# Ledger of designs, part 4: VH-VL binders against Ras and Rab interactor 2 (RIN2)

Target 1, 92 residues: Ras and Rab interactor 2 (RIN2), of Homo sapiens (Human) (q8wyp3r787to878)
Amino acid sequence: FQNYLRVAFQEVNSGCTGKTLLVRPYITTEDVCQICAEKFKVGDPEEYSLFLFVDETWQQLAEDTYPQKIKAELHSRPQPHIFHFVYKRIKN
Key: E = the ipSAE of ESMFold2; O = the ipSAE of OpenDDE; V2 = 0.75 times the mean of E and O plus 0.25 times the DockQ between their complexes.

## First folded at step 2 (VH-VL)

Design lv6 (framework fv_livmoniplimab)
Fold by ESMFold2-Fast, scan of step 2:
Structure lv6 (fold): chain C 92 residues (1-92), chain A 118 residues (1-118), chain B 107 residues (1-107)
Amino acid sequence: as target 1 above (92 residues)
Amino acid sequence: QVQLVQPGAEVRKPGASVKVSCKASGYTFTDYYIDWVRQAPGQGLEWMGRIDPEDAGTKYAQKFQGRVTMTADTSTSTVYVELSSLRSEDTAVYYCARWDYEGYFDYWGQGTLVTVSS
Amino acid sequence: DIQMTQSPSSLSASVGDRVTITCQASQSISSYLAWYQQKPGQAPKILIYAASSLQSGVPSRFSGSGSGTSFTLTISSLEPEDAATYYCQQYYSYPYTFGQGTKVEIK
């Protein structure tokens, strides 16, 4: 399962749900956002982005980044870090 | 290891319906979309639609809207396409294909030849 | 619907030749374009995705280029096993659409 990505979907009114996405190496954040828009059935995908929540901090991932590389980097750190990828509205 | 297995052939009369199966193995069934693509004899490829086995969500090409139904049975890891009101122009090889999120069909069934004849 | 137009519809070439197949989209599809190879009696096989990314296991003589509305598939040195029909496919918007195919024959 090295090529999976667990993505939570955050909506203020519907709470937090999630899906495990099977993604290939070098998939971009833009590509992941397209998959999420379809799987979570959002009607306004331009208002959403992929965020990384790590160490109590939210970070918006740029469209040309590679979530699997980010995941691998976090996973390989000496001290375990709890992190989550979250598909949510940019302005919220 | 990854396999999509389809029956070889089906024969129907005009006006009937046909339901073609596609049994998946070698991977987690709910992690990939399965699309259906058909090819009439001597013709090119035509996309019919897609199903998400995890939530049974579907997208159909408008040309088939009202005549096509795609379903998934997670207990048997099998996807189906059903086409109703068959005409001779529906004679084709029907392929199921697994969609890789990088933008391509990575594994295909061997195809089911559906013949519609009087 | 996005229309995909391939040219030529067929070609004959010799082993060792450089072969180029073109694909035109009726509107911009960015780089959301894949190329498939189909041999008689077989299902299609992926060659190139994202316009220019070579699928693992596909010989390096195959390459893809282009963006927007104009795309090309190139076989740098044709081999006998490359006799097949080649299809471009857009996955930018539903419904997904294929070109009509280019049949490559070996002389």
Scores: ipSAE 0.006, ipTM 0.622, lowest interface PAE 11.0, mean pLDDT 85

Design lv7 (framework fv_livmoniplimab)
Fold by ESMFold2-Fast, scan of step 2:
Structure lv7 (fold): chain C 92 residues (1-92), chain A 121 residues (1-121), chain B 107 residues (1-107)
Amino acid sequence: as target 1 above (92 residues)
Amino acid sequence: QVQLVQPGAEVRKPGASVKVSCKASGYTFTDYYIDWVRQAPGQGLEWMGRIDPEDAGTKYAQKFQGRVTMTADTSTSTVYVELSSLRSEDTAVYYCARDRYSSGWYEFDYWGQGTLVTVSS
Amino acid sequence: DIQMTQSPSSLSASVGDRVTITCQASQSISSYLAWYQQKPGQAPKILIYAASSLQSGVPSRFSGSGSGTSFTLTISSLEPEDAATYYCQQYYSYPYTFGQGTKVEIK
């Protein structure tokens, strides 16, 4: 199984950029947020969270969830869903 | 195979600076952080900081802030640590180590063989 | 800074013995702990990451356990080549910090 996680970085005025992270299968959302804060060079990481965008719906992921497990579950569904992990401001 | 190659030894006088190199091979240089860890004779390991070769972003331990500078040269796949205002207490083996944190693995999986920096008058 | 304290500072054991080394963190670090082996004149070598994951190529007699503030490295059956100093390291927060080391000697 592929141990990569694609994460988009969203800023209100700058659009989106993204990075592909090589991660452990049981990496937590809190761990991913820490990596993203460093990789995207954010100075106020407490204002950001990891979101799942799926079926035109935004979902903030709880700190103790496992993004790779969520990804695997979405891939296993009978009808494939387009989804994105997005690191962005909670209030933006 | 992954290798980190460092010079064997450097000698400096108190008050001088030293720049230690670490040449990486066997992997994509910009995919991993490189951390610097030192070890004084007969002592344990002390983390100095890390550099991201992709964008030259650095994090230094506060103890070394103002005296340490880490740089990366992507054309030669080489990372450097420069320590200024050397004291006898800076005599140590200086190791570079590949940091899988940037890939989410969270450990130092390959180490250079170390450079012994001796600070003496 | 997170302080890492190892016990014992040194031990002497016989080939075939079960050896345990403990590591205590001054605050919870979840499972962000690695164990390293260092032989005289050599660079450290990783044995365990994420508190309990065995690095590929490391003999199965090595194992790690624990979470939060208390961690253990176990060598199930000591071999002569295991004479070394062992270090724990937290990578939960900057600055990364190491334990003081445990020297393992063969009787």
Scores: ipSAE 0.006, ipTM 0.614, lowest interface PAE 12.4, mean pLDDT 84

Design lv8 (framework fv_livmoniplimab)
Fold by ESMFold2-Fast, scan of step 2:
Structure lv8 (fold): chain C 92 residues (1-92), chain A 123 residues (1-123), chain B 107 residues (1-107)
Amino acid sequence: as target 1 above (92 residues)
Amino acid sequence: QVQLVQPGAEVRKPGASVKVSCKASGYTFTDYYIDWVRQAPGQGLEWMGRIDPEDAGTKYAQKFQGRVTMTADTSTSTVYVELSSLRSEDTAVYYCATEYYDFWSGPLYFDYWGQGTLVTVSS
Amino acid sequence: DIQMTQSPSSLSASVGDRVTITCQASQSISSYLAWYQQKPGQAPKILIYAASSLQSGVPSRFSGSGSGTSFTLTISSLEPEDAATYYCQQSYSTPLTFGQGTKVEIK
């Protein structure tokens, strides 16, 4: 298992900041969102979620998923994939 | 302009400690992790660890476990690496570097580096 | 820890030559690889990130390719200013690790 997760923070009308999170293998998307709300100083965390951006598509991750498992599965694919975990507003 | 400023050199005796500084300017200090990488004379690059200047969270390479401490002073935009119980094989140039990540760039890389501090350990 | 192995350890080539440096990871790192250039007495400089993306301001004669465990840095036409040591680096997992370096000298 990898021991870190890269997460971007996307705000409307501004650039992205990113952080590397030191995480446990079975950390949930809900746990990651709570860490992000604290680190990015979000006042309205209920309006944010963790998204996966891969192959020019967006997918909102359900709170009971495991980002490290998703990351491992993407890394195990035979072809190269650039992907990002992005913490951003649900309603853009 | 982004700059990471380090002192040129430090000299210590075996068994002592050294604390190397890295003063950041030209960007928001708390936006990027800062990593420490060392290079012994004629050798390759070796990652020591990183610090998050926003919360002082650290991650160290196990090789340095128990001997390394990284700290940040947000009032002066300065990070430090302290290495204790120095040995002659700790003689190296010590670099600080910013970890860059943005949404579209993909995997992290070191975009800005300090000029390095040559730490010499000799008796 | 992920081990990064570069080859060759050194090479000598002429101006105008195509130069290829390879980097092998001990496990799959997808595209989590960067290449740096270091000249004597200087800090390393980023050339390529995400295995194949050219950093702004870096000459187009530099290119990167590969994924998984095998990666290549290519200099399409060597210039005198390219005499340096080149390092690959994985960013897939901590500890972050570098290859041993490839020294490029000009004949």
Scores: ipSAE 0.012, ipTM 0.698, lowest interface PAE 8.5, mean pLDDT 86

Design lv9 (framework fv_livmoniplimab)
Fold by ESMFold2-Fast, scan of step 2:
Structure lv9 (fold): chain C 92 residues (1-92), chain A 122 residues (1-122), chain B 107 residues (1-107)
Amino acid sequence: as target 1 above (92 residues)
Amino acid sequence: QVQLVQPGAEVRKPGASVKVSCKASGGTFSSYAISWVRQAPGQGLEWMGRIIPIFGTAKYAQKFQGRVTMTADTSTSTVYVELSSLRSEDTAVYYCARDSYYYDSSGPFDYWGQGTLVTVSS
Amino acid sequence: DIQMTQSPSSLSASVGDRVTITCQASQSISSYLAWYQQKPGQAPKILIYAASSLQSGVPSRFSGSGSGTSFTLTISSLEPEDAATYYCQQSYSTPYTFGQGTKVEIK
């Protein structure tokens, strides 16, 4: 059982960067967004959210979801999927 | 000091299997995925699959499904690719590459092993 | 699978020339594209990631542009050490796929 969460940061008109976060299993999406705002130094955190990209689909994660549980579910699938957590602006 | 270290060469007969190692250093093993990419002589690059050592998960290209297995040994920080039922067309240089899996101030394959030449001949 | 097509397959240019290589994806890959340089007998080396981000330590004469399905790698002023084969690669979905490569030779 691993407590690492990899998050990509997508800026408007910028390249992609990311960070690996050491997190507790029950960390919420809201908690992750707060950590990302700090680590990626965004001045307008209310304009950002955490998105899950799975294969060819995007999904905004609700604040009370648990990214580590989502990650574990995706890894446990019989047919594994490529997925990324992306911290980005809600509108674009 | 990030290094991915592979053996130089392997020779096998058709029908045999080969297992190639890749020893990771630095923080690579615990923080990144490792992909395997091969290149037949004079040909382009072909992705075989990826393993994420910290999660114990692997994803293989459909072409290799059933013949390829990727494993990790945490005690030695080493990943392996094993390819079975070898054919002459499996002759290639096999590279391990650090795969960011997620983008982190570098591309998906920011560091590569030096490659292992696998020759399949009778 | 996503198909990556490069053009040209090969080119010859002089030191100081501007060189452009293009890469076309069979479907939209957003900005999930990287460019690699490979010299004979060596492993590939990443130059560009996220379509336009220069990898640390890579000379500024290399640049990337594009999004969606059309991408370009530019060498603004070709140097002798740039003789190599260049590959584009998508990381939008598995299997990851590479273009067929563009061989750049110095005249």
Scores: ipSAE 0.008, ipTM 0.592, lowest interface PAE 12.5, mean pLDDT 84

Design mo10 (framework fv_mosunetuzumab)
Fold by ESMFold2-Fast, scan of step 2:
Structure mo10 (fold): chain C 92 residues (1-92), chain A 121 residues (1-121), chain B 112 residues (1-112)
Amino acid sequence: as target 1 above (92 residues)
Amino acid sequence: EVQLVQSGAEVKKPGASVKVSCKASGYTFTSYYIHWVRQAPGQGLEWIGWINPNSGGTKYNEKFKGRATLTADTSTSTAYLELSSLRSEDTAVYYCARGWYDSSGYPFDYWGQGTLVTVSS
Amino acid sequence: DIVMTQSPDSLAVSLGERATINCKSSQSVLYSSNNKNYLAWYQQKPGQPPKLLIYWASTRESGVPDRFSGSGSGTDFTLTISSLQAEDVAVYYCQQYYSFPTFGQGTKVEIK
């Protein structure tokens, strides 16, 4: 079965837009970044990464992590967490 | 191998502040939270707070909020705990420890060696 | 916050004998949605930092000897050392990570 991942795209001049990606359960952060570069029409993908925004804190996800597993862990936490996956520039 | 190496022992006067460092190596510093835990002589373990080194975001135990400041320097892979308005009851060994936030259940897998802070006149 | 209470405060056990330490939480640390107990055990020897032994109540950390085991669910947990060795003399702490981390007061294990 196929899973979905919501990813926000953060740009200074375009604001925050988002896309819902149809992804495999064990897709890597590296793979998600490749999909995001294509779908958000990014010409310099090496300057971008996938970040997790949770509890007012930003975390850059390592390339070999699994966003769907991270999502499942956050949904499974006993303390409620509002979180977002954000594809954005590493430097800003 | 993963290592957390802390700064040396400190002796401070009441009312002073102290800044303890924790240098990380052997892993990606920005991928893990750094927690701070203290242990007063003959007492148990008490959680102070955590810092996310990637964002600088922090959470504090209410008991330490307003006196503890957690910071991190990504360029040196070093986390810091600054504790102000020191009292004699702040005499303790202070530990940094690594925690994995995205697994939500894996606790403190690596610890620094501890830094003894003594507050006396 | 969640209060962790250990019993006994200290125990003396002969070499090769079984040591049992109990830990109780003031509320359940079992999350029904994932069926996981947010409970860990640490060993602390004099002059050293705590060392993680057990997480998820019963999962042994890599490199921890087989004689250490964790059991229990909800509010009542046990750390068992099946055959005490001289090197096991230490203070043992339970910790919940269901909410902000809190630790038990510790149980000192000594050789009889």
Scores: ipSAE 0.000, ipTM 0.595, lowest interface PAE 14.3, mean pLDDT 84

Design mo6 (framework fv_mosunetuzumab; at its last look DockQ between E and O 0.28; V2 from the best seeds 0.00; counts 0 for: pae E 12.9 > 2)
Fold by ESMFold2, look of step 3:
Structure mo6 (fold): chain C 92 residues (1-92), chain A 119 residues (1-119), chain B 112 residues (1-112)
Amino acid sequence: as target 1 above (92 residues)
Amino acid sequence: EVQLVQSGAEVKKPGASVKVSCKASGYTFTSYYIHWVRQAPGQGLEWIGWINPNSGGTKYNEKFKGRATLTADTSTSTAYLELSSLRSEDTAVYYCARVKYYDSSFDYWGQGTLVTVSS
Amino acid sequence: DIVMTQSPDSLAVSLGERATINCKSSQSVLYSSNNKNYLAWYQQKPGQPPKLLIYWASTRESGVPDRFSGSGSGTDFTLTISSLQAEDVAVYYCQQYYTTRTFGQGTKVEIK
């Protein structure tokens, strides 16, 4: 299991910042979004979601997914992938 | 949009080497692995190996280890397969293919390069 | 290496009828951590490179007609063409990508 998840925060006018979150191994995407809203001090958290950026492609993560399991899968593949979890506005 | 364009057909004698190129366009070359697959005439598909163009890391099917060399030139967005000590059974169409993003399926293929090994 | 075995080697089907191609792996290609089968299907028409049809065993690639479907899990997989059309004449390959990459021997689909 892992207790940490690296998440980047993306806003058009502020660039990209990142934080490492202390999380439970089975945390849901919904829970990560709540932590991100607090950590990144967003005032309108319903307009944000957690995204996976991999291979130049964005995927919005559904509320009932498990980012730590996704991370473990990406790390365990025979070929490494470069990826980021990004907390950003849904419309961006 | 995404394209993989390979070099032209080659005719080689046994014992020689061949170098096939695969020029990528329409995407970020260093973000995707390039795999090589061959197909002998009238036969099925055989995986040769992969290269990570970002790191230069490679992995080979054990059948080809020691004979195949995969390289990439990021300045030209081109991947290369070099196969040495050619034998007549190496006569095949050689394909480059891009790995679909994190799930490793092959979503784009080059047009193929026929390599004929004959005396 | 994981050996992929297709059946049948050749299949003749009337236009508009169902074609069924089976693929069996020598080891499970299901990754339990994400519940995904690392299994793809490709179509190869004469003189062309292979074309991706299905990945994750059952997910249709963008632009692939709905008549193509994939099913199965673990070691046993099926590609179904629900209503064969003339342009579906091709060789079909299954392929595992769980570790290394290996292909089935191919199944040639022809119009009867």
Scores: ipSAE 0.000, ipTM 0.581, lowest interface PAE 12.9, mean pLDDT 86
Fold by ESMFold2-Fast, scan of step 2:
Structure mo6 (fold): chain C 92 residues (1-92), chain A 119 residues (1-119), chain B 112 residues (1-112)
Amino acid sequence: as target 1 above (92 residues)
Amino acid sequence: EVQLVQSGAEVKKPGASVKVSCKASGYTFTSYYIHWVRQAPGQGLEWIGWINPNSGGTKYNEKFKGRATLTADTSTSTAYLELSSLRSEDTAVYYCARVKYYDSSFDYWGQGTLVTVSS
Amino acid sequence: DIVMTQSPDSLAVSLGERATINCKSSQSVLYSSNNKNYLAWYQQKPGQPPKLLIYWASTRESGVPDRFSGSGSGTDFTLTISSLQAEDVAVYYCQQYYTTRTFGQGTKVEIK
């Protein structure tokens, strides 16, 4: 099974950068955010969070959630949709 | 811990509008959808719609099209249901409930808000 | 819309005896790819909001007593209370979350 997570980095300008992270199955959203802050060179990590983008909507992921579990759940839906994980500012 | 606290009972005349609030605490407000469900006296549960507080995206039960408006204020962690053109048939207890994803069950509920529509 | 129908509308069961509530959906709520039934059961006592008991047809919510169990698949589902206690007097609702949300009409469980 896939042990990687693609995360887009988005600023106000709809940033075009992204990274594929090699992660363990039980990595938390908090851990992913720490990795993203370092890899995207963010100076104010407390202002950012990991969001789930699906269809026309966004959802902020709570720190104690498991992105790989969320990914598996979304792939298992009756009406699966394309979705992306986005690391971005909480307030825009 | 996790709480959804709703505004108090309302009495309205036919044709008026009502706005019910649902204040969330104890979790990340933008990580969960808020659904609204009503229950007329002595009757079952009827789904009204949902809002994603992060995006403001909404989905409504077709029965409430044009009359219900769902909004959310992330700065106060509060969701709102506004129902317009009230009829006596709208007399019900209105509940907000938390859902992790749009296809999940309701794990936490508000205490309910009684809206009475009478002339 | 998927229509949910419960039976019976009400039942009276003696303390310590088994209570069984049935729920039927007008369309299957089983997704074959993940083998999950998008069905939940709620308990509602007078003056209180509904409380989640069971989701995915048979998974007990945290804190729900073992005497509550859910079973069934596709279109036919059952909630069983193996040994009815006084605090179990309530109205029970099934709910599908396969497409949108719809509830059954409710089953009132009473002592007798």
Scores: ipSAE 0.005, ipTM 0.638, lowest interface PAE 9.9, mean pLDDT 85
Fold by OpenDDE, look of step 3:
Structure mo6 (fold): chain C 92 residues (1-92), chain A 119 residues (1-119), chain B 112 residues (1-112)
Amino acid sequence: as target 1 above (92 residues)
Amino acid sequence: EVQLVQSGAEVKKPGASVKVSCKASGYTFTSYYIHWVRQAPGQGLEWIGWINPNSGGTKYNEKFKGRATLTADTSTSTAYLELSSLRSEDTAVYYCARVKYYDSSFDYWGQGTLVTVSS
Amino acid sequence: DIVMTQSPDSLAVSLGERATINCKSSQSVLYSSNNKNYLAWYQQKPGQPPKLLIYWASTRESGVPDRFSGSGSGTDFTLTISSLQAEDVAVYYCQQYYTTRTFGQGTKVEIK
């Protein structure tokens, strides 16, 4: 599959900004979070996590999950679904 | 409240083009696919295609490829169907419909737009 | 394309009686990965767009009366109205959304 992952950065009162990350297929959520922290210049990365928005629900991804596999699974469904990976504060 | 409000009825000549609009409200426009379906008078339902308002990606029924164009304007939360080279057989009520996140069925529909093609 | 065929084309049922509509798909609309049937039922009244009744073959849409139920799996599906009401007079369509979208030809339900 494609070696990119679109991630939106959600900041309080600042809306969302998106970036396309070039990532390997088996990158972990933990790794993605590190990339996001760097890309979005987050000073307090321990307060942030990667979330999946799909099927009208939010899901915090565990660090040992694979966002690219999740993406591939979603794309493999018979019907397309709109989903978002969102890097945001855990408390928000 | 989720609403899809379509543009008014159109009367066109054969060979002309028509562009129908579908304004969405009551939900995040870019979070749901919009599908288009038409229904000829007294007939069943025929799928035309879908658009992902977020990316602009589209998929068409092969029957309409090259003749139908789906677009979306995120700034106005409006989806558009343009059908060119109109024929009498294109006379139908055209519906836009939202796809539910979970099931990909059509949970909300526009009120429909009658397009009449006559010489 | 998956062809959807309904039966019957028209149905007249007395008030309070059961109405049964069948829908057959030319190929299975059951997705093995999630074990869900990509099948929906719609009700359409004159001058109105279709209204979603059932999705995933058997899940009733919010606000839909309990008298409507969907059953079946794979290629054979049924919509049942346990006790037909006057407001149920309409054309009913099955729809597969396993690949693209295709509809049955519709079944007209009338009061006998």
Scores: ipSAE 0.090, ipTM 0.776, lowest interface PAE 1.8, mean pLDDT 92
ESMFold2 (binder alone), look of step 3: mean pLDDT 92; pTM 0.928

Design ro1 (framework fv_romlusevimab)
Fold by ESMFold2-Fast, scan of step 2:
Structure ro1 (fold): chain C 92 residues (1-92), chain A 120 residues (1-120), chain B 108 residues (1-108)
Amino acid sequence: as target 1 above (92 residues)
Amino acid sequence: QVQLVQSGSELKKPGASVKVSCKASGYTFTSYAMNWVRQAPGQGLEWMGWINTNTGNPTYAQGFTGRFVFSLDTSVSTASLQISSLKAEDTAVYYCARDYYDSSGYLDYWGQGTTVTVSS
Amino acid sequence: SYVLTQPPSVSVAPGKTARITCGGNNIGSKSVHWYQQKPGQAPVLVIYYDSDRPSGIPERFSGSNSGNTATLTISGVEAGDEADYYCQVWDSSSDHVVFGGGTKLTVL
């Protein structure tokens, strides 16, 4: 596992910005969301979650998942996938 | 304040080896990844790979395995690129560039470049 | 591997607006960064994360990214803007930095 995770931040009015987080290999999605709330200066963190976008599909990640493990598994696949992590509101 | 200073130009024969150094200052060396980018004469930017300055683990782009080695000397905040068995097609300017682990995924500071000329 | 396509050259008259495109499959789902490189110099970051400007980059530089095309826009072009411009993404699937081929901007 590499010790960094790139996360995009999506807001309705401001478009999409991103940050690279220096994280431990087994950091949980819950911990990543906490870091994102602080770094993106979110006042209502309960309304946000971490999402995984893979090409035309997307999925909300459960709090007890490990984003670095998910990243590693996607990188190990023979067929290339375009994927990225997005910290965004649960409800659009 | 942040500076990446690279070693001077090199003129080599095919089959020789070369070492390009990149000395960092003005920031905590181990908090940022170091990338290597090549630019052949008249050509565009070609990403070679990066090295994790905290763990020392390198990642090489396709085409830059075997003859190319990324290394670190953390005590002097220096990253190095070594190229063995030089070929004429290795003639290029080699850049080191910083990738900010905490808040970016782009190359925000670059070294001045090191010209490596391989003549046959 | 993921490929970014740029026009090899763009010419613009002083004071007019230059637009440099960066094409990539579903590039709107990625973050695009732009670099300016003048002859004999190292590249300089001018736009990051699609549209953000580093400190010291004038407001006439702006960026956008949607669908299959990202665009670097330079309004009120000055002679000093002559340079090669490169777009760049991080392809998360391969954990690789990918550069476009570069666009030479000529101010005439």
Scores: ipSAE 0.005, ipTM 0.599, lowest interface PAE 12.6, mean pLDDT 83

